VH-VL binders against q0aze0. Designs and how they scored, part 137

Target 1, 268 residues: q0aze0
Amino acid sequence: MKIILVNNRFKENTEKKAQEIAGQLSALNVEVIIDNGLDEPYAGTVDFIMVLGGDGTMLRAARRYGQRAIPVLGVNMGTVGFLSNIEINELAEYLPLILREEYSLEARMMLEVAVFQQQSLLTRVFCLNELLLRSNSPRMLSFALEISGQKLEPYRGDGLIVSTTTGSTAYSLSAGGPIADPQLDAFIVTPVASHIINKRPLVVSPEREISLHLLEEREAIIGIDGQIKMDFGAENRVLIKRAPHPLLMVNLKAKPFFTSIDRSLQRQ
Key: E = the ipSAE of ESMFold2; O = the ipSAE of OpenDDE; V2 = 0.75 times the mean of E and O plus 0.25 times the DockQ between their complexes.

## First folded at step 7 (VH-VL)

Design A32 (framework fv_inotuzumab; at its last look DockQ between E and O 0.82; V2 from the best seeds 0.00; counts 0 for: pae E 2.9 > 2)
Fold by ESMFold2, look of step 9:
Structure A32 (fold): chain C 268 residues (1-268), chain A 123 residues (1-123), chain B 112 residues (1-112)
Amino acid sequence: as target 1 above (268 residues)
Amino acid sequence: EVQLVQSGAEVKKPGASVKVSCKASGYTFTDYAIHWVRQAPGQGLEWIGGINTYTGDTTYRRKFQGRVTMTADTSTSTVYMELSSLRSEDTAVYYCARDESYYDYLSGTFDYWGQGTLVTVSS
Amino acid sequence: DVQVTQSPSSLSASVGDRVTITCRSSQSLVYDEGNTYLSWYLHKPGKAPQLLIYDVSNRFSGVPDRFSGSGSGTDFTLTISSLQPEDFATYYCLQATHFPLTFGQGTKVEIK
């Protein structure tokens, strides 16, 4: 059995813990690949992804491995988040179930984001939480939102968030978007500091295609899961679709989303 | 308006400890980590460590491990850095700096800085 | 530790000059999905450092467009297209891809 162990890029203390866990797994005849983000993603056959960290570490794992249809387990090492399933001190208890593949999977929608320059594809990335379009200057943006070819009235403000339901508790929430049940597949479109008073958040079918472009030349940034940033200008367009594969999250313990909301959000 | 306001200058003897505060305002405190960077006379900038105010996790440069402690008080939006067993080479201006975070992820970019705190260590 | 070396260590220039400063890392600064955590700071005596450029080439909000960053892998450049009186300062690059975070040694830009 081969497992990828994803950890935080700051190595001190977290690397020691990751190596300790890798040793425990090796003692159970499990081959472990440690991914701290410095090397290309392991390309070979992998049975399982184990994420050591909080929701931010899970986001990195989702971007690297989410389209490979491999089970991903969130193992929390401190702060309880929305994407962890077990705590690190419980790992030894659950290892037999992991090795026997005795767990269920929960699917979480991901976004596929394609950025174009003129008519040419510049890059394609996947994300679990959201795409953020924001101003990178003191000036507001004027931009167009299209949903499946239907052009909405222009937006003016600091930007826009297009999130999954999983991302509803992240930047979208801070910008006034709703908390959504992560079992739903949907886009949540949330304006950021809109100058247009009646631009409310929208909940959109996952079958739609969402397009964004600037209506005038301004300095803007596209952010992906708060971790990837790209310059965005008047010559660019971004297309957002549901990704071909959802993230397959391992469920070893019941973690009812609704009863945990207050505890997780109090830390924000 | 984002501000990081540090405590005033300190004069210490070798072997003592110093505790520098950094009070944040104008933003959501737990959305940004706080790092500490120092500059000794005639030298460049040196990263000391940082604290993720969302998770409470700390990371220290190895040469400071065992001598430095960083803490955050969410109720006052204040981070503290304590450096113990002071030596004359610890004489420096100490800066706090803000680093955008997203849960346990840090961008590693210091967008706003405190005004600096001079710590002088002399016999 | 990853070493970051700036060149030159100092330079003299006049208002209106084009200035380039390089930053070379001992290891690649490429991270997950091509992210490169290299940033540039301006530091004047008695003042706090100021962020200019993050992620190699992204200008921080409010930074004049005469400042630009470029590079990849191990080699990076800060360019000031037309030096202004307020730009005389010491410039630092910072790498945050590898633990521990490390600054370059600084480049002092002085008036000729």
Scores: ipSAE 0.502, ipTM 0.785, lowest interface PAE 2.9, mean pLDDT 88
Fold by OpenDDE, look of step 9:
Structure A32 (fold): chain C 268 residues (1-268), chain A 123 residues (1-123), chain B 112 residues (1-112)
Amino acid sequence: as target 1 above (268 residues)
Amino acid sequence: EVQLVQSGAEVKKPGASVKVSCKASGYTFTDYAIHWVRQAPGQGLEWIGGINTYTGDTTYRRKFQGRVTMTADTSTSTVYMELSSLRSEDTAVYYCARDESYYDYLSGTFDYWGQGTLVTVSS
Amino acid sequence: DVQVTQSPSSLSASVGDRVTITCRSSQSLVYDEGNTYLSWYLHKPGKAPQLLIYDVSNRFSGVPDRFSGSGSGTDFTLTISSLQPEDFATYYCLQATHFPLTFGQGTKVEIK
């Protein structure tokens, strides 16, 4: 068995724990690779991924490995979030199940985000939570939204979020988007501080494609899961699709989504 | 408008402790981490550490571990940095800075800064 | 610790001049899928530092377009295309790819 441990560069404790866990697993004849982000993603075949940290760490793991159909377990290390399944102090208890591959999987839809310069592809990224388009100035943006070839009325505002149902409890929620059942596959399109007061969030089928571009010569920024940022101008286009593969999240412990919403969101 | 407002200048004796405050406003307090950076006279900027205001988790530069404590008060949107066992070399202007973070991810990009707090350590 | 060295330590320039400041790190600053956590700051005495550039080449909101950032791996550059009176200050680069976070020693841009 081969396992990747993903940790957080800003949380030294996660690195130490990763090393400790690696030692333990090695003693059990398990091959371990520690991914602290300083190297390229491991390209070889792996059987399991443990994410040591919070939701942000999970998001980077998802972007790096989510397209490879590898089981991913979120192991919380003192943080609050929606994407961890067990606590670090529980790992020892569940380790035998992991090694025996006795766990259930929950498929979570991811976004495929492609950014273009005219007709040239600049970058393509898979992400678990959302794509954010926002103004890089105090001025509002004017941008066009197209869904499966259908052109909506121009948007005016600070920006727009296209989120997965997983991401519905993230930035989209702060912007007034609906909370979505993570068992659903859908796009959530949430305006950010729209000039049109009655502009409502859209719930869109994952079978559709979403396109965004600016209608004016303004400076904007694209953000992906709050961790990737790039300049976005009038010459750019963004295309959003459902990723071809979902993230396979490991369920070792029951974690009721709806009963945990109030507890988790009260702290934000 | 995002603002970080720090407490006033401090004068301390060697061996004493100092606690500097950084009050945040204009944004959701718990959505961003706060870091502390200092500048000694004639020197450059030096990172001290940071605190996740949502979880309370802290990360300190090793040279300050054991002497520095960062805390966050969500009720007042205020972050504190306490430095103990003060030495003359701790004389510096101390800044708090907001980090563009996303959950437990810290970007290490300081988009807004406090005005600075002079801490003077002298016998 | 990752060392970050700026060059030059100081320079004299006139309004309208093109100014280039270099930042070199002892290790690659590339992280996760090509992300590079290198930012530039402007600092004037008695004032709060100001973010200019983040992630190597992205201008922070409100920063004039005369400021630009470039580079990759271990070598980075801040360029001021046409120096303005308000640009006389000390500039710092910051790497956040490696723990602990480390600043360059600073570059003081003085009036000629």
Scores: ipSAE 0.689, ipTM 0.885, lowest interface PAE 0.8, mean pLDDT 93
Fold by ESMFold2-Fast, scan of step 7:
Structure A32 (fold): chain C 268 residues (1-268), chain A 123 residues (1-123), chain B 112 residues (1-112)
Amino acid sequence: as target 1 above (268 residues)
Amino acid sequence: EVQLVQSGAEVKKPGASVKVSCKASGYTFTDYAIHWVRQAPGQGLEWIGGINTYTGDTTYRRKFQGRVTMTADTSTSTVYMELSSLRSEDTAVYYCARDESYYDYLSGTFDYWGQGTLVTVSS
Amino acid sequence: DVQVTQSPSSLSASVGDRVTITCRSSQSLVYDEGNTYLSWYLHKPGKAPQLLIYDVSNRFSGVPDRFSGSGSGTDFTLTISSLQPEDFATYYCLQATHFPLTFGQGTKVEIK
């Protein structure tokens, strides 16, 4: 069995913990590859991915490996996480189940984001939560939104979020979007505005294609899961659609999504 | 607008502890980590560590491990840095600075800074 | 620790001069997603440091067009195309790709 351990570069001693876990797994005849983000994603065949960290580390793992149909387990090493399934102090208890492949999988849709300069593809990125288009200056944006070839009236404001249902509790929520059951497949399109809001959030079929482009030259950026940033100008176009494969998240124990969200919403 | 306001100057004796506060306003507190950076007289900027205000996770430079503790109070949007076992070499201006976060991800960019707190360690 | 070296340590310049400051890291600062975590700060005595450039080449909001950043891998440059009176200060680069975060030693830009 071959397992990838994904850790976060922004945590003290996470590399030491990853090495410690790798040693324990090697003693059980498991091959371990450590992905700390400094090298290219491991290109070989692997059986399982273990993410050591919080939700941000899980988002990085999903972007790098989510399209390969490999089971991904979130192991929480901190205090907060919606995408983790077990705590680090529970890992030893669950290792026998992992090694015997005795777990269930939950499929989570992902976005495929393609950025073009005129007719040329500049980059293609996958993500689990959302794409954010935002102004990179004090000036508001003027931009066009098309959904499956249907051209909507122009948008004016600070930006737009195109989110998965998993991402409904991230930036989309902060911008006024709905909370969605992550077991549903849908795009959530939420306007970002500190100005008069012209549009309401939309919930659309994940079979739709969404395209965005600027109507005026402005300094804007495209943000992917809060971690990747790209310059976006009037010569650029972004195309968003359902990624070919969902992320396969490992369930070793039940997670109460609605109870967790309800508790979170009571906090200020 | 965005502000980070730090507590006032402190004078401490060697061996004592100092606790400096950094109160945030004008933004969603848990969307940004807070780092601490110091500058000793005649020297450059030195990163001490940071705290993710959403997760509560802390990261400290090895040199300060065991002497520094960072905490966040979300109800008051305030981050604290406590440095113990003070030495004369700890005399410096201490700054807090915010760093955009996305869960446990940190951008590593310090966009807004507090005004600084002078800590003087002398007998 | 990843070492960050700035050059020169100090320079003297006149208003209107083109100023170039270099930052060199002992290891590549490229993170796997193609991000390079290198930022530049301006620091004046008695004031807090201010962000100028982030992610190598992106100008922070409100920063004048005369400031620009460039570079890749291990070699980075901050350029001030036409030095203004308010630009006499100490400049620092910061790498945030490798932990611990490390600042360069600083470059002091003094009036000639």
Scores: ipSAE 0.705, ipTM 0.865, lowest interface PAE 1.4, mean pLDDT 89
ESMFold2 (binder alone), look of step 9: mean pLDDT 91; pTM 0.943

Design A33 (framework fv_inotuzumab)
Fold by ESMFold2-Fast, scan of step 7:
Order: sequence, then structure tokens, then C-alpha cells
Structure A33 (fold): chain C 268 residues (1-268), chain A 123 residues (1-123), chain B 112 residues (1-112)
Amino acid sequence: as target 1 above (268 residues)
Amino acid sequence: EVQLVQSGAEVKKPGASVKVSCKASGYTFTDYAIHWVRQAPGQGLEWIGGINTYTGDTTYRRKFQGRVTMTADTSTSTVYMELSSLRSEDTAVYYCARDESYYDYLSGTFDYWGQGTLVTVSS
Amino acid sequence: DVQVTQSPSSLSASVGDRVTITCRSSQSLVYSEGDTYLSWYLHKPGKAPQLLIYDVSNRFSGVPDRFSGSGSGTDFTLTISSLQPEDFATYYCLQATHFPLTFGQGTKVEIK
């Protein structure tokens, strides 16, 4: 069995914990690859991915490995988040079940984001939460949104979010989008500080294709899960589709999604 | 407009504690972490640590561990840094700076800074 | 800790000069997606530091186009193509790929 341990570069203690866990797994004849984000994704075959950290670390793991149909377990290291299933101090209890493959899997849709310059593909990336188009200056953007070839009236505002249901509690929520059951598959399209108060969030079929381009030259960026940033100008176009494979999230114990989001909304 | 406004200058005796505030405005408070950086007289910039305003998680440079505490009050959009057991070498201008965050991910780029707070430690 | 060293520690220049400051890290700053977390700041006595360049080569909003950044891996450069009076300051690079975050020691640009 081969397991990838994914940890966070901003948490020194997660690297030490990853080394400890790697030692424990090696003693059980499990091969371990540690991914701290500094190298390219491991290219070989693996049986399981264990994420040691918070939601941001899980998003990196999903981007790197989510399209390979490998079980991914979020192990919380004491941070707030929605994508972890067990706590680090519970790992020893659940490790025998992991090694015997005694767990259920929850499929989470992902986005495929393709960025073009004129007719040339510049890059293709996958993400679990969302694509954010935003102004990188005080100036408002003017941009075109197409959904499955249907051209909407021009948008004017600070930007737009195209989110998965998993991403409904991330940037989309902050911009006024709905809270969605992550077990549903849908795109959520949420305007950011729209100049038009009647531009509502849209919930659309995950089979639709969404495209965006600027209608005037502005300083803008697109952000992928808050971690990858790309300059976006009037010469660029982005196409968003459902990714070919969902992220397969390991479920070892009940996830209290609705109670967790309810609690988070009261923190303020 | 984005602003980070810090509390005023402090004069403390060795062994005392100081608590400096950094009030944020003009943006969504929880979308940015706040870091603290100091500059002692004649020295360069030194990173002390930071706080993720969404998660409440803190990270501190090892030499300050046990003496520094960072807290965030989302209701007032204010971050605090408390430094205890003050020594003469803690005399410095202390800056807060914001860092775009996404859950536990940090951009590591300090785009806007507070005006600075001079902390003088003398007997 | 990842060590960050700037060169030179100080330099003298005249208005209109091309100024080059280098920053070298003891370890590669490249992150998995090819992003490199290296930024440059301008600092003047009595004022807060100001972001100039982020992610090696991206100019921050409002920063004049005479400032540019370049480099990869462990070697990075800040260039000021035509020095202006307001550019006499201390410049710092910051690496944020490795914990703890580490500033270079600074480069002071003084009037010749």
C-alpha cells in the first residue's frame, strides 16, 4: 500500500507530525510519500491520500490528486474547516479501518477551468471550491457571462464567482450566495459587489458550460480556490466545466455539515 | 479604502507586557490574515508571527514563542499583539500587515501595512 | 530557517541611474504550482513599508513601471530602471515559501 501525506507549508508542526505518521505507516509496511507542496505532484500510483491540515491544505490535495479517483481523508490539525473527517488524535483509532479499506466514500464535484488567450489554451486547472474573477484595482469590471451558449446581459461590478456546492460556504457565501448541500452537484454563480442589485446568484446544472471575458481593458485576476492567481485581460477568456472525476472523500465518521455551518455563521 | 490603524506609542519597563492593536477597515476582515513585523533601531525587518482571522490560528517565530500572543476580534475588525516579559532589545517599531488568506492558506504577501507603533523598553 | 541574503548591503546612486538589487535564498523558493513566494518592499524612516513586487515579478497596484522583479529558484533581482528622488530608501525582499517567513537584511540606496 502506498499513501501520500499532504501537509501545510505554513505549519512547522505539520511536517514533524507527517514524519511521525510516515514512520508509523512504514512500520506497518506502508510506503509513504510526503507532499509539502514544494515539489511537483507525485506521479506514481498511490492507494490513499491523507491530508494533514485544514481546508486550504485539502484544496491543494484536491487540485493535485483529485482527478485520479484516489480516496482522500482530511485529518484536522486543530483548525476550523469543513473538509476534514477526523481529528489527528483519532488517527490511531481509525488507522486499522483505513488499511483494511473499511470506509465509505463521498463524491464531491470539481471544476475544470481552461484559460485562453484568443484561441490558444494557456492553462487548464482543476479545483474543488471555485473560480473567482475580480478587479485588481478600485475600478469596476464590465464582463460577459455565457451559460451553455446563452449570453446574459453584461455584468458590472467587482467580479463573479463560479462555485461547486462544496465551495458554497467559501467565497460564494461571503458574496451572498446560498448555502448548498455538498452532496448535490450544481454550479453556483454569485456576483461580487454587483452595481445592479437585481443580479442574483444562479444555481445551474453541472452539465452546463460557463464562459467569461472582459468587455473592456481592466486590471483583473482570476483566482482558483484562493491559491492560484492569474492575470486576466480583455484578450483572455475562461471556460468552466464539470471536471471528469469527482474528489473521493473518505468518510470514517458522521460529518455534521449543517451544524458546523450553523455554528460558523454565529461566530462573527 | 483599505486601512490598518494601530494604537499609539508605548513606554514600558523591563519585565512588563505591552498590547498593541491593529484596526482594519475597507475590506472583509476574515479574508486576510494579519502579521506582525518589527524593526529595532538600526536593524532590518523581523517577522514575529501572524493570525488567521477566519480560523483564529496563530503562528509565531520560535524566538517569540511563549512571550507573544495574537488575538482577533471579528466584531471590531481588530487584531491584538501582546508581548510579555519585555527586554531592552524589544525596543522597536511594530507593524501589522495584511496577508490574503483562504482558510489555512496564506499568500505570504504583505500588501497593506499599519502606520507602526513605537514600543520603548527602558528602566 | 531559510536564510535570505541581499546584495549589496548599501549602494550610492544618482537620479536617473539604473539600480539592481539581488536577493539570494539558501533553499529553492519554488512552490508546487510553479509559484514562488518572493516579494519586495520599500521602507523609509518614519513610514510604513510598502509592497512593490509580489510573486517575483508582479508589480503591485499603483507602483511605477520603473520597478521590475525577476529571478527563479534561489536568485532574485529587483531593478529600478531610472532612479527618482523618492526612491532613496531601504529595500527588503521577503520569502514566504518556507516557515518561518524571512526578510533579507535590507539594501540601503543612498544619494551619491
Scores: ipSAE 0.535, ipTM 0.805, lowest interface PAE 2.6, mean pLDDT 89

Design A34 (framework fv_inotuzumab)
Fold by ESMFold2-Fast, scan of step 7:
Formats: sequence, structure tokens, C-alpha cells
Structure A34 (fold): chain C 268 residues (1-268), chain A 123 residues (1-123), chain B 112 residues (1-112)
Amino acid sequence: as target 1 above (268 residues)
Amino acid sequence: EVQLVQSGAEVKKPGASVKVSCKASGYTFTDYAIHWVRQAPGQGLEWIGGINTYTGDTTYRRKFQGRVTMTADTSTSTVYMELSSLRSEDTAVYYCARDESYYDYLSGTFDYWGQGTLVTVSS
Amino acid sequence: DVQVTQSPSSLSASVGDRVTITCRSSQSLVYSEGNTYLSWYLHKPGKAPQLLIYDVSDRFSGVPDRFSGSGSGTDFTLTISSLQPEDFATYYCLQATHFPLTFGQGTKVEIK
């Protein structure tokens, strides 16, 4: 059995814990690869992925490994998060179940983001929460939105978010988007500070293709899950569609999404 | 208008503790982490640690472990840094600075800074 | 700890001069997803530091275009194309790729 431990090297305590867990797993005849984000993603075959950290670390793991259809377990080492399933102090209790593959899987849709310059593909990335198009200057953007070839009236404002249902509680929520059940597959398209009166968030089929390009030359960026940033200009086009594979999240114990988000929203 | 306002100058004796505050305004408090950076007389900038205001997670430079505690009060949009067992070498101007965060991700870029708090440790 | 060394430690210049400050890291600052966490700050006595450049080459909002950043891997440069009176200050680079975050020792830009 081969397991990848994904940790945030930026946090020194998670590196030490990853080494400790790797030692414990090796003693049980499990091969361990540690991914702290500095090296390229491990290219070999892997049976399981443990993410040691919060939601941000899980988002990085999803971008690197989410398309391989490998079970991913979030192990919380902090105080707040929606994507972890167990706490670090519970790992010893659940480890026998992990090694015997006695758990259920929850599928979470992902986005495939392809950025073009004219007709040439510049990059293709995957993400779990959202793509954000935003102005990188005081000037508002003017941009075109197409949904499955249907051209909408031009957008004018600070930007646009294209989100998964998992991402509905992230940037999309802050911009006025709806809270969505993460078990649903849908795109949520949320305007950011739109100048156009009554531009509303849209909830569209995950089978749709979404295309964005600037109508005027502006300094803009595309953000992926709040962590990757790319320059975006008038010669660029982005195409967003459902990724070929969902992220397969390990469920060892029940986490009630609706009561968790309800408590979070009432907190000041 | 983004603003970070720190508490006033402190004079402490060796062995005492000091607690410095950093009050944030003009933005959503939990979208940014707050870090602490100090500058001793004649020295450069030194990172002490930071707190993620959304998760509550703290991270400290090793030399301050066991002596520094950072806390955040969301109701007042205020971060506190407490440094204990003070020595004369802790005499410095202490700055808070904000760092864009996304859950447990930190950008490591300090875009706005507090005005600084002079802490003097003398007998 | 990752060591960050600036050069020169100090320099003297006149208004209108082109000024170049270098920052060298003992380890690569490239994160595997292409992000490089290096930023530059201007600091004057009695004032708070202020951000100039982030992510190697991105200019912070309101920073004049005479300031530019470049570099990759372990070697980074801050350039001021035409020094102005308000630019006489100490400059610091910061790496945030590796824990702990580390500043360079600073470069003092003094009037000639």
C-alpha cells in the first residue's frame, strides 16, 4: 500500500507531524510519500491520500491529485474547516478502517480551467472551489460571458466568480452567491460588484461550458481557489467545464453540512 | 479605508510580560491573517509569527516558542501579541501587518501595517 | 532557516539615478505550482514599512512605475529607474516560501 501525506510546509508543526505519521505507517508496511508542495506532484501509483491540514491544504491536494480517482481523507490539525473529516487525535482510532478500506466515498465535482491566448492553450488547471476573474487596477472590467455558446449581454464590474457547489461557501458567498448543497453538481456564476443593475448569480447545469474574455484591454487576473494567480488580458480567453473526475473524499464519520454552515453564519 | 491601529508604547522590567494590541478596520477581519514583525535598535526587520483570524491557528518563529502568544477577538476586530519573560534584547518597535488568507492558506505578503509600538525593557 | 542576503548593504545615489538592489536566497523560493513568495518593502525611520512589490514582480496598488521587480529561483532584483527624493530609505526583501519567514538584512539608499 502506498499513501501520500499532503501537508503545508509553510507550517512547521505540520511537517513534524507528517514525519511522525509516516514513521507509524512505515511500521505497518505502508509506503509513504510526503508532499509538502515544493516538489512536483508524485507521478507513481498511489492507493490513498491523507491531507494534514485545513481546507486550504485540501484545495492544493485536490488540484494536484483530484483527477486520479484516489480516495482523499482530510485530517484536521486546526480549529476551523469544512473539508476535513476527522481530527488528528482521532487518526489512531480510524487507521485500521483506512488500511482495510472500510469507509465510504463522497464525490465532489471539480472545475477544469483552460486558458488560451488566441487559439493556443497556455495552461490547463483543475480546482475544487472556484475561478475568480477580477480587475487588478482601480478600473472596472468589461467582459463577455458565454454559456454553452449562448452570448449574454456584456458584464461590467469588478469581476466574476465561477464556482462549484463545494465553493459556494467560499468567495462566491462573500460576493452574494447562494449556499449550495455540496452533494449537488452545478456551476454557480456570481458577479463581483457588477455595475449593471440586477445582475444575479446564476445556477447552471454542470454539463454547460462557460467562456470568458475581456472586451476592453484592462489589467485583470484569474484566481484559482484563492491560491494561484494568472495575468489575464484582452488576447486571453478562459474555458471552464466540469472536470473529468470528481474529488473522492473519504467519509469515516458523519459531518452535518447544514448545521455546520448555520453555526458558522451566526458566529460574529 | 484599511487601517491597523496599535496600542501605545510600553516600558517593562526584565522578566515581565507585555501585551500589544492591533485593531483592524475597513475590511472583513477574517479574510486576512495578522503577523507581527519587530525591529530592534540598529537591526533589521524580524518576523515573530502570525495568526490566521479565520481558523485561529498560530505560527511562531522557533526562538519565540514558549514566550509568545497571539490571540484574535473577532467581536472587536483586534489581534493581541503577548511576549513573556522579557529581556533587554526584546527592546524593539513591534509592528502588526495583514496578510491575505484563504482558509489555512497565507499569502506571506504584508500589504498594510500598523504604526508600530515601542516596547522598552529596562531595569 | 533559509538565509536571505541583500546586496549592497548600503549605497549612495543622486536624484535621477538608476538603483538596483539584489536579494539572494540560500534555497529556491519557487513553490511547485509556480508561485514564488518574494516581496519588497520600503522602510523609513519613525514610519511603518510599506509594500512595494509582491510575487517577485507585481507592483502594489499606488506604487509608482519607477519601481520594478524581477528574478527567479534564488536571485531577485528590485530596480528604481529614476530615484526621487522620497525614495531615500532602507529596502527589505521578504521570502515566504519556507518556514520561518525571513527578511533580508536591508539595503540603505543614502543621498550622495
Scores: ipSAE 0.693, ipTM 0.865, lowest interface PAE 1.7, mean pLDDT 90

Design A35 (framework fv_inotuzumab)
Fold by ESMFold2-Fast, scan of step 7:
Structure A35 (fold): chain C 268 residues (1-268), chain A 123 residues (1-123), chain B 112 residues (1-112)
Amino acid sequence: as target 1 above (268 residues)
Amino acid sequence: EVQLVQSGAEVKKPGASVKVSCKASGYTFTDYAIHWVRQAPGQGLEWIGGINTYTGDTTYRRKFQGRVTMTADTSTSTVYMELSSLRSEDTAVYYCARDESYYDYLSGTFDYWGQGTLVTVSS
Amino acid sequence: DVQVTQSPSSLSASVGDRVTITCRSSQSLVYSEGNTYLSWYLHKPGKAPQLLIYKVSNRFSGVPDRFSGSGSGTDFTLTISSLQPEDFATYYCLQATHFPLTFGQGTKVEIK
């Protein structure tokens, strides 16, 4: 068995814990690859991915490995979050179940984001939460939104979010989007500070293709899961569609989504 | 190494505004929220609010709403807290602190702190 | 708002003493998933506060073994097993389960 341990090198507790866990797994004849986020994703075949940290570390793991159809377990290291399943102090108890493959999997849809310049593909990335198009200056954006070949009236404002249902509690929520059951498959399209009256969030089929481009020269960025930033200009176009594979999240312990989101909303 | 470095002491008149900076280094700036906490002379620690460093989304304690503004400049990895309509009761040491949680999800655990900025409000 | 009360407000102690500080919240701090967001900080005048304990009982990196945390629900305790000269300071608990985040009023540990 070969396991990737994904951690954050800038959290000392997580780094030390990753080394301890790697030692324990090696003693059980499990090969361990540590991914601190500094190097390219591990290219070899692996059987399981264990994420040590908060939601941000989980988002990075999903982006790097989510399309490989490998079980991914989020292990919480003291952060409040929605994407971890067990606490670090519970790992020893659940480790035998992990090694015997005695767990269930939850499929979470992901986005495939393709950014073009003219007709040339600049980059293709995958994400679990959302793509954010936003102004990178005090000036508002003017941009076009097309859904499955249907051209909507131009948008004018600070930007737009295209989110998965998993991402409904992230940036989309802050921009006024709905809270969605992550068991549902859908895209949520949420405008950011729109100047056009009655621009509402849209909930659309995950089989639709969404495209965005600027109608005027502006400084803008594309943000992916709050972690990747790319310059976006009038010469660029982005295509968003359902990723080929969902993220396979390991479920060892029931996680109460609705009570978790209810608690989180009390903090806002 | 993770470091938060704050701007220097300020002396202001009642009714003025003050803007304190907090420059982060040693980690990916946009991965962690920054909070502000103050301590007035002879009093305890008081949480003011926090900011998502990527989106700029803010959360403020009610008593400071309308007077406090927090902003983040990702190009310089710097968070700013501006407090307006200053009163003598605002005399305090102001600290920035990193939430150990990521993104919008707040654990309310402050793992690294700035050195503090004394703001004195006197007539 | 959830109120957090520390006891005692101050205490006098000698090097080598066992010191216990309590923190009580007006409401349960248990999150819906069983986690409790209660942390402890050490603060000295002229210096930044520093994290000691998070999530009730987890010691932060580099914090000496003499510091420990315990408790559940509404009642929490910070214990210093053998007080050292550098431990004379003010200690604060912080609850982060309920918004807004609220600190206790502080406990000053003074030289006897």
Scores: ipSAE 0.010, ipTM 0.398, lowest interface PAE 9.8, mean pLDDT 85

Design A36 (framework fv_inotuzumab)
Fold by ESMFold2-Fast, scan of step 7:
Structure A36 (fold): chain C 268 residues (1-268), chain A 123 residues (1-123), chain B 112 residues (1-112)
Amino acid sequence: as target 1 above (268 residues)
Amino acid sequence: EVQLVQSGAEVKKPGASVKVSCKASGYTFTDYAIHWVRQAPGQGLEWIGGINTYTGDTTYRRKFQGRVTMTADTSTSTVYMELSSLRSEDTAVYYCARDESYYDYLSGTFDYWGQGTLVTVSS
Amino acid sequence: DVQVTQSPSSLSASVGDRVTITCRSSQSLVYSEGNTYLSWYLHKPGKAPQLLIYDVSNRFSGVPDRFSGSGSGTDFTLTISSLQPEDFATYYCLQASHFPLTFGQGTKVEIK
């Protein structure tokens, strides 16, 4: 069995914990690859991915490995989050179940984001939460949104979010989008500070293709899961589709989504 | 308008502690971590540590571990840095700076800074 | 710890000059699928530092076009294409790919 341990670069103790866990797993004849983010994603075959950190660390793991149909377990290191299933102090209890492959999987849709310059593909990335198009200056954007060949009236404002249902509680929520059951597959399209007061969030089929481009030259950025940022100009176009594979999240214990989000909203 | 406003200058004796505040306004407090950076006279910038305002997690440079404590009060949008067991070499201007966060992810980029707080440690 | 070294430590220049400052890290800063956490700051006595460039080459909002950043891996450059009076300052690079976060020692740009 080969397991990847993914950890957060901003926590010294997380690196120490990853080394400790790797030693414990090696003693059980499990081969361990540590992904601290500095190297390219491990290219070989792996059986399981264990994410040591919060939701941001899980998003990185999903982006790097989510399309490979490998079980991914979120192990919380003492922070608040929605994407972790167990706490670090519970790992020893659940490890025998992991090694015997005795767990259930929950599929979470992902986005496929393709960025073009004119007709040339610049990059293709996957993400679990969302793509954010935003102004990188005090000036608002003017941009076009097309959904499966249907051209909407131009948008004016600070930007737009195209979110998965998992991402409905992230940037989309802050911009006024709905809270979505993550068991549903859908895109949520949420305007950011729209100058046109009647622009509402849209919930659309995950089979649709969403296209964005600027109508005027502006300083703009696209952001992927809050972690990858790219300049976006009038010569650029982005295409968003449902990714070929969902992220396979490991469930070792029940975590009630609606109760968790309700408590989080009261905290904030 | 994004602003980070720090508390005023402090003069302390060796062995004392100092607590500097950084009050944020003009943005969603929990979407940004706050880091502390200092500059001693004639020296360059030195990163001390940071606090993730959403998670409450703190990260400190090793040389300050055990002497520095960072806390965040979300009700007042204020971050505090307390430095104890002060030495003369702790004399510096202390800055807070914000760093875009996404859960436990930090961008590592300090886009807006407080005006600075001079801390003088002398006998 | 990852060492960050700037060169030169200081330079003298005139208004209109092209100024190049380099920043070298002891280890690669490429992180998380090619992200490189390297930023540049301008600092003047009595003022707070100001962000100029983030993620190697992206100019921060409101920063004049004369400032540009480039580089990859371990070697990074800040260029000021035509120095203005307000640009006489100390410049710092910051790496955030490795814990602890480390600044370069600074490059002071002085009037000739």
Scores: ipSAE 0.580, ipTM 0.827, lowest interface PAE 2.1, mean pLDDT 89

